VH-VL binders against o81304. Designs and how they scored, part 15

Target 1, 187 residues: o81304
Amino acid sequence: CSIFANPAQRAKRKLLELISEEDRGLRTQKDPKKRDEIVNAIESMTVIGRSSITTDDSLSATWRLLWTTEKEQLFIIEKAGLFGTTAGDVLQVIDVNKRILNNVITFPPDGVFFVRSDIDIASPQRVNFRFNSAVLRGKNWELPLPPFGKGWFENVYMDGEIRVAKDIRGDYLIVDRAPYNWTESFV

## First folded at step 5 (VH-VL)

Design x21 (framework fv_nezutatug)
Fold by ESMFold2-Fast, scan of step 5:
Structure x21 (fold): chain C 187 residues (1-187), chain A 121 residues (1-121), chain B 107 residues (1-107)
Amino acid sequence: as target 1 above (187 residues)
Amino acid sequence: QVQLQESGPGLVKPSQTLSLTCTVSGYSISSGYYWHWIRQHPGKGLEWIGSIYHSGSTYYNPSLKSLVTISADTSKNQFSLKLSSVTAADTAVYYCAREYYGSGSYLFDYWGQGTTVTVSS
Amino acid sequence: DIQMTQSPSSVSASVGDRVTITCKASQGIDDYLAWYQQKPGKAPEPLIYAASSLQSGVPSRFSGSGSGTDFTLTISSLQPEDFATYYCQQYDSYPYTFGQGTKLEIK
């Protein structure tokens, strides 16, 4: 029972290589050629992941952002310095059985932006979500914010290391399984 | 500065389990992608043993026939190798290495110094 | 598994010589080929990645070339510190595999 070479390993390696120094997508925003290369690698992963189930219990995890094209999230990460901080981990905390997906941006040592969402599994690869509440939290203060709305995303590839998704706006998300489980008390 | 250091017993008896640990300093295991074990038999070339991603996903050289287990402990910034049912053929220098994808610092860019393991009665 | 074969197995050379070492893959690996230098009692040190890119700090007398199945490492003007064993490695697919090594000896 040895683990044999994964036929997807070459394609996954190329994807991870392409995103490794892209600062979660910030550098890619200024480089359309690099963006196209990454999108082509995502398309290869999509082909490999076709007909797979990416919405089962394995989706329940703390996912850490590696790369995205999502402009709003990248703007928050980029502009954290204007408020005397820097963005730490950017997470999606998913629990399929509880039907929740929480988006988290940490601002070490004590800050967090936390968006609560409900999810519904629509198909083997599609997740529908609805934003419920949002809060910006500091050391001894908390500011509730209005929720944004609703949408869907499709996990086009998922394994024991990474997940690749495309959303309703045509944005891409590449995450890996975080080395910890996040809770509200983490920060 | 990134450093990798192997540790473990230098002498193992046939049929026992060989256990080695790689301690990483100056860099977090969870910030990287894959971490590898490579060995070198006396007077011979290099053999890839396997790799681990910090999530626990592992890949093993099929020639080792399921005798190998690699694990990671991100809280201690370590990853470890266990090789069961060893024979004299497992006598080698064992290295750990980082896989990295940066300009001018790429693939196995940092290696431990190596630890010699002799399988003998 | 992808088999890596180096030629020659050993070569004797003098300081100032141009030395070429060849590495052949049993199937196409694009440019996913690295070269390492190993001195006695030491861990391998990376020289070249992506067939032709120099690792930072490696002297410019080292160069790599090739694509697909046939690759070469060239040392343009051999220095005393270059006497070592050289290994090629493919990283196109698991399991990663190395050539058998080429020992570069003083003439």
Scores: ipSAE 0.755, ipTM 0.878, lowest interface PAE 1.1, mean pLDDT 89

Design x22 (framework fv_nezutatug)
Fold by ESMFold2-Fast, scan of step 5:
Structure x22 (fold): chain C 187 residues (1-187), chain A 121 residues (1-121), chain B 107 residues (1-107)
Amino acid sequence: as target 1 above (187 residues)
Amino acid sequence: QVQLQESGPGLVKPSQTLSLTCTVSGYSISSGYYWHWIRQHPGKGLEWIGSIYHSGSTYYNPSLKSLVTISADTSKNQFSLKLSSVTAADTAVYYCARELYGSGSYLFDYWGQGTTVTVSS
Amino acid sequence: DIQMTQSPSSVSASVGDRVTITCKASQGISDYLAWYQQKPGKAPEPLIYAASSLQSGVPSRFSGSGSGTDFTLTISSLQPEDFATYYCQQYDSYPYTFGQGTKLEIK
């Protein structure tokens, strides 16, 4: 029993409330005031998570996108309709022991776009990454794409439900732990 | 369209384990945030038991923590409560509830109808 | 734990009356306060969240106010269906806690 309120619970609830109807960030792109409110809530989470270790084995999970400012991901999500589909779950699959991070966008019923990355743990909150390969897959076909880029992100807050990150480009990412584990199968 | 329905035995013997299940219809557990168990003792107020995030992360009332377990089965769209070593003090109406955030709904916006559990021998 | 205290424990009123129920938190909870209505034999129904935001579908005669430690639920003009027990609940931190309830009875 504590004699003081839990500020982490409060800040997390505020963050989840702000992003709950933002269509993963697509709505926020047209509303700079809402973006500022969300960024301020992220800064509150950053203060709470300061000095915490967010790159330990609990980082290994299938993370599901809740909100982001990353223009490239949002563009793909928005334009899925041009190909007769909609984006399903947008995932970040991390395995710290295997040193991998895969970005996954599903296109139900049979499509998937995924980017493989290698990771290196640089500090208690910082992860360095390097894109290794990318592929767009359908039911019976596969289109490899050239690998590109490298960078870092910092998990400024992480717990049993959510993770909040900021990357080298100043973009933000808010994800939660998915109710399933993503696996890639080649048969 | 969203409905929560509690189920489980209405009579439990002292020292046994009380087991209840909440079945959610019209909405996916994995699309929400937290799912809760709340109880109400006869003629008294409401007591929060605990919550689960669809990932399996759980929170329990400290007064019950050593005795309570909450679990979720997203494939069946259910979450469950187990309360071990029950006594007459655990006689209550048990409710499950959804926690959601949005412009028109927030916190416990849907509750189950409640199930009465009597602990006696 | 955060203790929630409601006053009065019961109130008698007539249709058309303005009724005010108060809720006090033992420590600051900002605006993380919800109000529920419970009729005999039924589950609680949400009325107010974030201290002052009306839940979708709830009549406009219900209003909430307050911040920090002191909160108020007001019914501006009582209707017959409003006779029930009302509970406040904080959701600032775990464990979530409820007030003891205020029973609104016919005068």
Scores: ipSAE 0.657, ipTM 0.829, lowest interface PAE 1.5, mean pLDDT 88

Design x23 (framework fv_nezutatug)
Fold by ESMFold2-Fast, scan of step 5:
Structure x23 (fold): chain C 187 residues (1-187), chain A 121 residues (1-121), chain B 107 residues (1-107)
Amino acid sequence: as target 1 above (187 residues)
Amino acid sequence: QVQLQESGPGLVKPSQTLSLTCTVSGYSISSGYYWHWIRQHPGKGLEWIGSIYHSGSTYYNPSLKSLVTISADTSKNQFSLKLSSVTAADTAVYYCAREYYGRGSYLFDYWGQGTTVTVSS
Amino acid sequence: DIQMTQSPSSVSASVGDRVTITCKASQGISDYLAWYQQKPGKAPEPLIYAASSLQSGVPSRFSGSGSGTDFTLTISSLQPEDFATYYCQQYDSYPYTFGQGTKLEIK
């Protein structure tokens, strides 16, 4: 039936292998050759996912960051130590039916940086978003921040394990399905 | 630091379901990618049974697909194998293994010690 | 499924000998090939991954080579602890498959 057994699985494993020790992208920022290898693997996933629908109900999940080129997130992860903590899970919580996407960076045991967004499904692979609010929360305090901005991202590949996206700025995001659901009520 | 340990009945009757559990310590199943079951028939080579990602996605050897189920319980840091309708041909040592992609620690880098399963009446 | 064929099925050798074991895949697997050592009563231990990369802690007398369909494991100077069964494994695609094994015996 196919000239290749499980080409999607093969390409996905290569991608996961390449990103496994990249410290969510921090190490890759210092290694352009490694970044190019990862981007080539993403292009392979893009080809495999080209005709698929990646904006259906299966997009609703707690997604956990595996790797990104996004400078803002990486800066926050890297600099957490300056404030006496380390970044825990970095999450993207999506609910297609509620039309929301929340970006979450945890700072165990008590901290969280939380950005709320509205989403609109623009095509089988494209999601438009608009930031509504942000808050930095600590042990006994909260600091609201006014994040304003809008953009889009395309989920070029998605399955029962991972999702690969490229955004309006040309940044890449690789996430997997977290083994738990994150809720804002966890203080 | 990382250790895998198989557990389950060592004797199973023909036509019953073989159930084994792999307990992982020193590492979270949800921090890894794929976790595998491999078996070795007496005096023979190794046979891959299947794998699981912590999200519940499973992959099975086509030779066993209709008979095998792998599941994960991340709260207990365990993953399990069920093999239905067993016969004497399923007599083997069963191993669980971690698939890992680190510098100098790669592919099946940690295995359980193996558990012997005998299928007989 | 990708068939992995090892040659020879057994080798008799002496301490200090150079030993070569070959592994052939029924189709191209690039460098997605690993080698394992198994001693009686024990689980397999990884030796080589990506056809030629040495696993951490494995002695440098072990080396792997090859790409595509033909692969070789070489032990440059046998030591007493090297007498074991050796397996190749492809991890290019599911189902993962192993060679039938090569038993390295004392001469």
Scores: ipSAE 0.730, ipTM 0.871, lowest interface PAE 1.1, mean pLDDT 89

Design x24 (framework fv_nezutatug)
Fold by ESMFold2-Fast, scan of step 5:
Structure x24 (fold): chain C 187 residues (1-187), chain A 121 residues (1-121), chain B 107 residues (1-107)
Amino acid sequence: as target 1 above (187 residues)
Amino acid sequence: QVQLQESGPGLVKPSQTLSLTCTVSGYSISDGYYWHWIRQHPGKGLEWIGSIYHSGSTYYNPSLKSLVTISADTSKNQFSLKLSSVTAADTAVYYCAREYYGSGSYLFDYWGQGTTVTVSS
Amino acid sequence: DIQMTQSPSSVSASVGDRVTITCKASQGISDYLAWYQQKPGKAPEPLIYAASSLQSGVPSRFSGSGSGTDFTLTISSLQPEDFATYYCQQYDSYPYTFGQGTKLEIK
């Protein structure tokens, strides 16, 4: 009834404990020693996951951000308050069969920023992506924005709760499976 | 503050299914942590039954075999236990609990008050 | 499964006494051990995690020690509210397991 082997359970528990109070990575930006601890825990997860397939159909999910080092995403999260809102859920919506990955930042009650991407499965752990379009949407308005180019990420560990990834820029991403599916309201 | 409350029938007949629900207030199950069921037999110690993460991922005590099912309803902020084919050995106080992780700790930081379940004919 | 064995099963003590309770794991669990206090008719309450770290709000007279297989809970100066049953719990691996409990009684 469990995929939670003793070494994997212990390493995952340590990782979740380390990131639990890091405000999705914002606090970690000011604490290099904490960042190093988390990266070491990620490397432990990488070792545990090294022979696993993390690009199969189970990658298709709404993934919710728990922690990242990606500075542009963290900047958006941090600065939401200056505009009278707060960042809600930060999501990666992946559908392997449709070959899509959408990055989503919600701004309750009515705001959303999302970037649409195409993906291609390059290996058991590597996903190639290309940004197609971006939009910032409010209650009664939307603004198309230019997206960034292309890259890859590797899912070094994935299970029924979490996914751990490293990307082309050397950034890390830790996400969990959301209990809901996020969909775009229009088209 | 965070509060957990068990609910369900206090009497179950042998071979029937025991169904209990834990209602959580002051914290959203969808925000994380693992949520557990633990029981205590009369005059005995504590026995871990299983856990759930809001994604639907579950872990069960192998001693309970395929008899146990834990599920979560995040819209109601509840998680539930079903234990099938009960016997007198399943008579116990049943607790729900949150397993906290943070700041170097892992422990059951919040528990429900417990609900007594008696299995008898 | 990791078996947790507590000693003693019960202990009688007086207010002001130093009380020690031991917990032994059937295999190494590093410091992945917690202690809980349970009063009659109540749910267990956390006292200690990671073998030696005191839970917020718990009086400093409680302390934990140990690593690997042998663990100890100490109450340095017993108070009337400390008469309860104490449980150790390993969280190294599933299934989580608890000791059988140690009942602390008035002498």
Scores: ipSAE 0.722, ipTM 0.882, lowest interface PAE 1.5, mean pLDDT 89

Design x25 (framework fv_nezutatug)
Fold by ESMFold2-Fast, scan of step 5:
Structure x25 (fold): chain C 187 residues (1-187), chain A 121 residues (1-121), chain B 107 residues (1-107)
Amino acid sequence: as target 1 above (187 residues)
Amino acid sequence: QVQLQESGPGLVKPSQTLSLTCTVSGYSITSGYYWHWIRQHPGKGLEWIGSIYHSGSTYYNPSLKSLVTISADTSKNQFSLKLSSVTAADTAVYYCAREYWGSGRYLFDYWGQGTTVTVSS
Amino acid sequence: DIQMTQSPSSVSASVGDRVTITCKASQGISDYLAWYQQKPGKAPEPLIYAASSLQSGVPSRFSGSGSGTDFTLTISSLQPEDFATYYCQQYDSYPYTFGQGTKLEIK
């Protein structure tokens, strides 16, 4: 599409530039100034997206992590290497009509950490979630983990490329639409 | 290392559709943000044609919007340009390029070598 | 669309000369400006980004300056390999636009 000095495109490119070499947020954890710059860019996206609907059918997608401040997720990504593997894709698989949101972390070639959640659309930008189950799977084994927690997040900006969210804990999430659909045959 | 390579017919007849493919090696199209097509008419400057994000989102030069389609095939690590209803004015060298925003390497940091397309009867 | 106008369209210079090329945007683009060098028969190569930052591997004799609408590329001491056409490009917004080019002809 053609853009005529579009403020949204400009703000989006600045955000993507800022996060491009942040290793999904791991590097940012050591750099408060960089974190503040990214948060300011997120606030610009929030202003641009303020009146938009971000919980419609377009939210149904496989979303791939670009950047986050969520400490628990970053810890898992960082420590995967220490335990003899590396985190591959980090995904949120959302289906609004089925009311599900599954968090997926892959550990190539054979591992996956999978957290199933139920969702409820609370407003044009807010999604409530509840963790239902979690499992860590390898090639020939699986370890079920107890489900823990519920919360909400707000998609403050969403388009055909990216989604920007803030959650109940004050964490931020920037994802893009993955070039594939993640499906789990045993769900 | 990262390499981009254009391919497609060097000669196209007027009114036909020009079809070019950019093959990327040493880097995944899905690891980058935007991938671009740029052309250069004989003896003239550079003209931006358009770009694609791997999700399928496209951006086209308004001067060409009704004639241009850009698509991506992430399984083949390729993206392609189709230009409909070509005329002699579409004779040019066509380049594909990566947009990158990293320390020391920024914007169009890798280009294909260019492929010459002549529109002639 | 943002129009980019370069001056001069061509310049002839000798080895050791200081050369200045100017680029003007039709509206403010902050520092979202890049410079490229193109040698005959080859693809453009990135030279400068963010108006003043050198691409890795680019000799220090190249420098860029400017902000807003007026930008300058300077080569402080011309070398024979600097014979080329130079292009400015704005990347503030789509569509991306290039200047018409400045051909540097070495005497």
Scores: ipSAE 0.766, ipTM 0.879, lowest interface PAE 1.1, mean pLDDT 89

Design x3 (framework fv_nezutatug)
Fold by ESMFold2-Fast, scan of step 5:
Structure x3 (fold): chain C 187 residues (1-187), chain A 121 residues (1-121), chain B 107 residues (1-107)
Amino acid sequence: as target 1 above (187 residues)
Amino acid sequence: QVQLQESGPGLVKPSQTLSLTCTVSGYSISSGYYWHWIRQHPGKGLEWIGSIWHSGSTYYNPSLKSLVTISADTSKNQFSLKLSSVTAADTAVYYCAREYYGSGSYLFDYWGQGTTVTVSS
Amino acid sequence: DIQMTQSPSSVSASVGDRVTITCKASQGISDYLAWYQQKPGKAPEPLIYAASSLQSGVPSRFSGSGSGTDFTLTISSLQPEDFATYYCQQYDSYPYTFGQGTKLEIK
């Protein structure tokens, strides 16, 4: 059967439609009207998800970036060409039981940047995180970087396909469940 | 550029399981939204069977009463339909289709050519 | 389920004619309506989405209108390749449902 009612289905379809051609958020940075439309769609998803638990075991997954307003992440994606590559997948790898969240940016064919974090579940929708380490890795080399910082995000909506989050800086994140599980030993 | 192709047995006996596969080329299943199965009974209209997101999340037409299973294999760029306990009423042309929402290309924008399945003893 | 009813079930027309096909939803679906053309032996091809938006590559003689429960597909000047069956589809909610089809035949 269908998992959600007409209003939820409409809101999700509208959100996916709005972000489909936004190049993960890069195009949206130049278009405040489009940003406002997407934010309004996110607010509709927030209402739909208002009483749901989004920090249970279903949060454990490899999440793939669809759209974000986070300037630092978009800057890295946009400027990958300066280092002779292009950004591939941008992922959040979450394991609730192990209390970890790793942020991953791939740079095909052999590059990866990842930041390891510990997480703590603060509420039905809020996750606290603290950065532990960061690594930039190529095919035969590895450069550790000093991570610094902590924060939180709230998963305002989550289902079998997508997750919508707001973070401590007021940024938004829309991700979907990747068709693979990423690990540090994968390739 | 994008092509969908159905494959599977054209003849299925009553009470058996109908199994079809849709192979997608020119586009990654994991880059799209939902992938659908639709069928058309002889001389009748179109009936939506169900959909799948590449993660394995599925939606099925309630009229099929849990007889349907849709699955995806992103490594092969395929998704499949299994319909159990078939009867003569399941005789139809089966289509797979892509759901998309973009400028100028919308909803079921690409379909497979369709494969005929006859349920007969 | 949302029931989609097309009218008429068949139309006989000549090349150059203006043809109108209607589609009625059993409940309000806003503009979440698509139109498809199906030629004999082929898969359906999209013509219109969002009730009135023309799919890329579809000739401008095709147009759609309507909102809520009542929708219309118009072909302004019928061409030989337009003789086919036309279907409307709602995509407001699951299960997606189609009209029964309208056969466009040579007079």
Scores: ipSAE 0.599, ipTM 0.841, lowest interface PAE 2.2, mean pLDDT 88

Design x4 (framework fv_nezutatug)
Fold by ESMFold2-Fast, scan of step 5:
Structure x4 (fold): chain C 187 residues (1-187), chain A 121 residues (1-121), chain B 107 residues (1-107)
Amino acid sequence: as target 1 above (187 residues)
Amino acid sequence: QVQLQESGPGLVKPSQTLSLTCTVSGYSISSGYYWHWIRQHPGKGLEWIGSIFHSGSTYYNPSLKSLVTISADTSKNQFSLKLSSVTAADTAVYYCAREYYGSGSYLFDYWGQGTTVTVSS
Amino acid sequence: DIQMTQSPSSVSASVGDRVTITCKASQGISDYLAWYQQKPGKAPEPLIYAASSLQSGVPSRFSGSGSGTDFTLTISSLQPEDFATYYCQQYDSYPYTFGQGTKLEIK
């Protein structure tokens, strides 16, 4: 911890301030000016993290969504209410040693949608991924869905609290370390 | 309604460990970012002790770093302060506080009522 | 550590008066400055953040100004409930530090 002015602490606080009331990105979709402000804050974090290693074993964690520009994810979160449920935590569960990344959307109390991926570490900040399988699961039922695609993302900043990423589509992701470890049996 | 409440013994003997707990209601600790401990010596100003990010990352005032430990239990919606090897200089009112970033509700927007701790033999 | 110095340490005033309290940082903190009000036996309550932004529910007679190292809290027309101790706080960097306080008391 710095005893003087800390550019990383200031940039992180500004980023968290900007996203705190954005409903994981849903409100930002209607506010291009706010999106630009958040992107500028992400660029500041990118500068701070430019020479850091963000693909080591500290990347292994249950990451919880704070904010994203990814349209498909936001669409699922927004529309859950129309079908009598509400999206709970949106998670990215990464295990670098196992080469696994699972994207998880919970629908409390019993529902979950998750997409399983394999990962490959391409550089100190870049992760390549390939979708293997997807499933929508309820209390007493399970529906497998066909996965499509592969891509990459770069963790432009990561510390003991948050991670900031940009992906192949130009979308941004801001997550924090969840206060729990997610497993398939958790939901 | 968000509410924070400190609890712990009001009297601690010199050289012992002071232990305080902050119970949060009306808001989940895991929904916030940082949670803080601040103290106020009798008739004096405020001193920041330290903070914890909800996932466990801690920051301590360098003046107290060797003596202070902050922890969180999100399942009980509580976070706690331990201050080891206390002396009469640690006599103070201890506050817990939420750090929040919202329009019109910013920084230490909610505080506990404070708990008085006297260090005396 | 960033040192915060308030002036004056105490001030006597009457209801209806304009009161000004100053706060000086030992180094530049941009606008990362907050003001709190504390009444006897109670926890501090937030008044101002980002040097000049008013917290929701705080009366408009309170205002803040300044940037860098020099900051001011102004109460435009003092009310009976405003007699309290006021603290400035920097949140530019850890450790967070507070001024020593300014006690506002009845003349």
Scores: ipSAE 0.706, ipTM 0.867, lowest interface PAE 1.5, mean pLDDT 89

Design x5 (framework fv_nezutatug)
Fold by ESMFold2-Fast, scan of step 5:
Structure x5 (fold): chain C 187 residues (1-187), chain A 121 residues (1-121), chain B 107 residues (1-107)
Amino acid sequence: as target 1 above (187 residues)
Amino acid sequence: QVQLQESGPGLVKPSQTLSLTCTVSGYSISSGYYWHWIRQHPGKGLEWIGSIYYSGSTYYNPSLKSLVTISADTSKNQFSLKLSSVTAADTAVYYCAREYYGSGSYLFDYWGQGTTVTVSS
Amino acid sequence: DIQMTQSPSSVSASVGDRVTITCKASQGISDYLAWYQQKPGKAPEPLIYAASSLQSGVPSRFSGSGSGTDFTLTISSLQPEDFATYYCQQYDSYPYTFGQGTKLEIK
């Protein structure tokens, strides 16, 4: 792996720069021009990642949210303050061999919103998913929620640090590898 | 409010390993992207040693690649430099620095104060 | 590696003078160029990023210009606190590289 004169590093730095102060996407919702700039940077990453395999074992990780356009997820993050907390790490935990993908929003010190999904690898870049269950948990309490839906996402770029995806709804997701592994034992 | 502070032995014997730690306060290293080590030889300019993405990916100056190791400990909010087989040429002031991207503040926006390392017998 | 060459290596000037320092990259780096000020015994402090963008808190008498291979740092009216060593740095690709420095000293 060579890093000097590496176009992937230039494109990645530009992407990280654009999203660094966007509050995971909340500020971008009010700024269409900024969203377009980020989407253009994602398109550059897509070109760099074309024909790469992004659904191999390297996809198995605890991924931490850096930026997204997903309205439902951003709504939950934004409204955490109404319940006296703020959202902590927002994670996507993938295990390709077990065929699972779990979406996790933490609410320190002891809250978590957790959505379980099954996945199927459809191509070198495409993952099919189906939601199976959802739960909101706090200290000594739990509220099961009815999940709904299935879809797909494509990892248009992935390396040792970040992953960039686009889903069936046309939403984007930018995540990086967390320095820890999240397990269901936390829930 | 963000502060970086280098620590480690100021004197190292030739052929030994130099070990330095950068302690970050007022900011979580896992909230940032890349963290860097830079050094400055006496009376000379600055030399980039390497960087670490907080989750563990490392990048090293090719001139030092076989000799340098950078690691991070997010639980202690620290990242560290090890430079093996040191010689008198490794005598320098060593700095750690944060790479940041933001409106009005960019690249190496915070540096440690620097720690002087002398390699002598 | 991208080589960064500064000119001059030193310059003597008086308070109120206009000073320009140049920096040349051995290959095109677009605008991925930063400038730092270093005073004796202290760490470098950022002045300019993206070739021409002023870092927050830096006085407006400092300005940067250039793109590609040729860059300039200008101090429009020197103040006593500006006597220091100045470094350019490219951040287009690893390894990051710095110029050799320009020492600005009292005439």
Scores: ipSAE 0.604, ipTM 0.842, lowest interface PAE 2.2, mean pLDDT 89

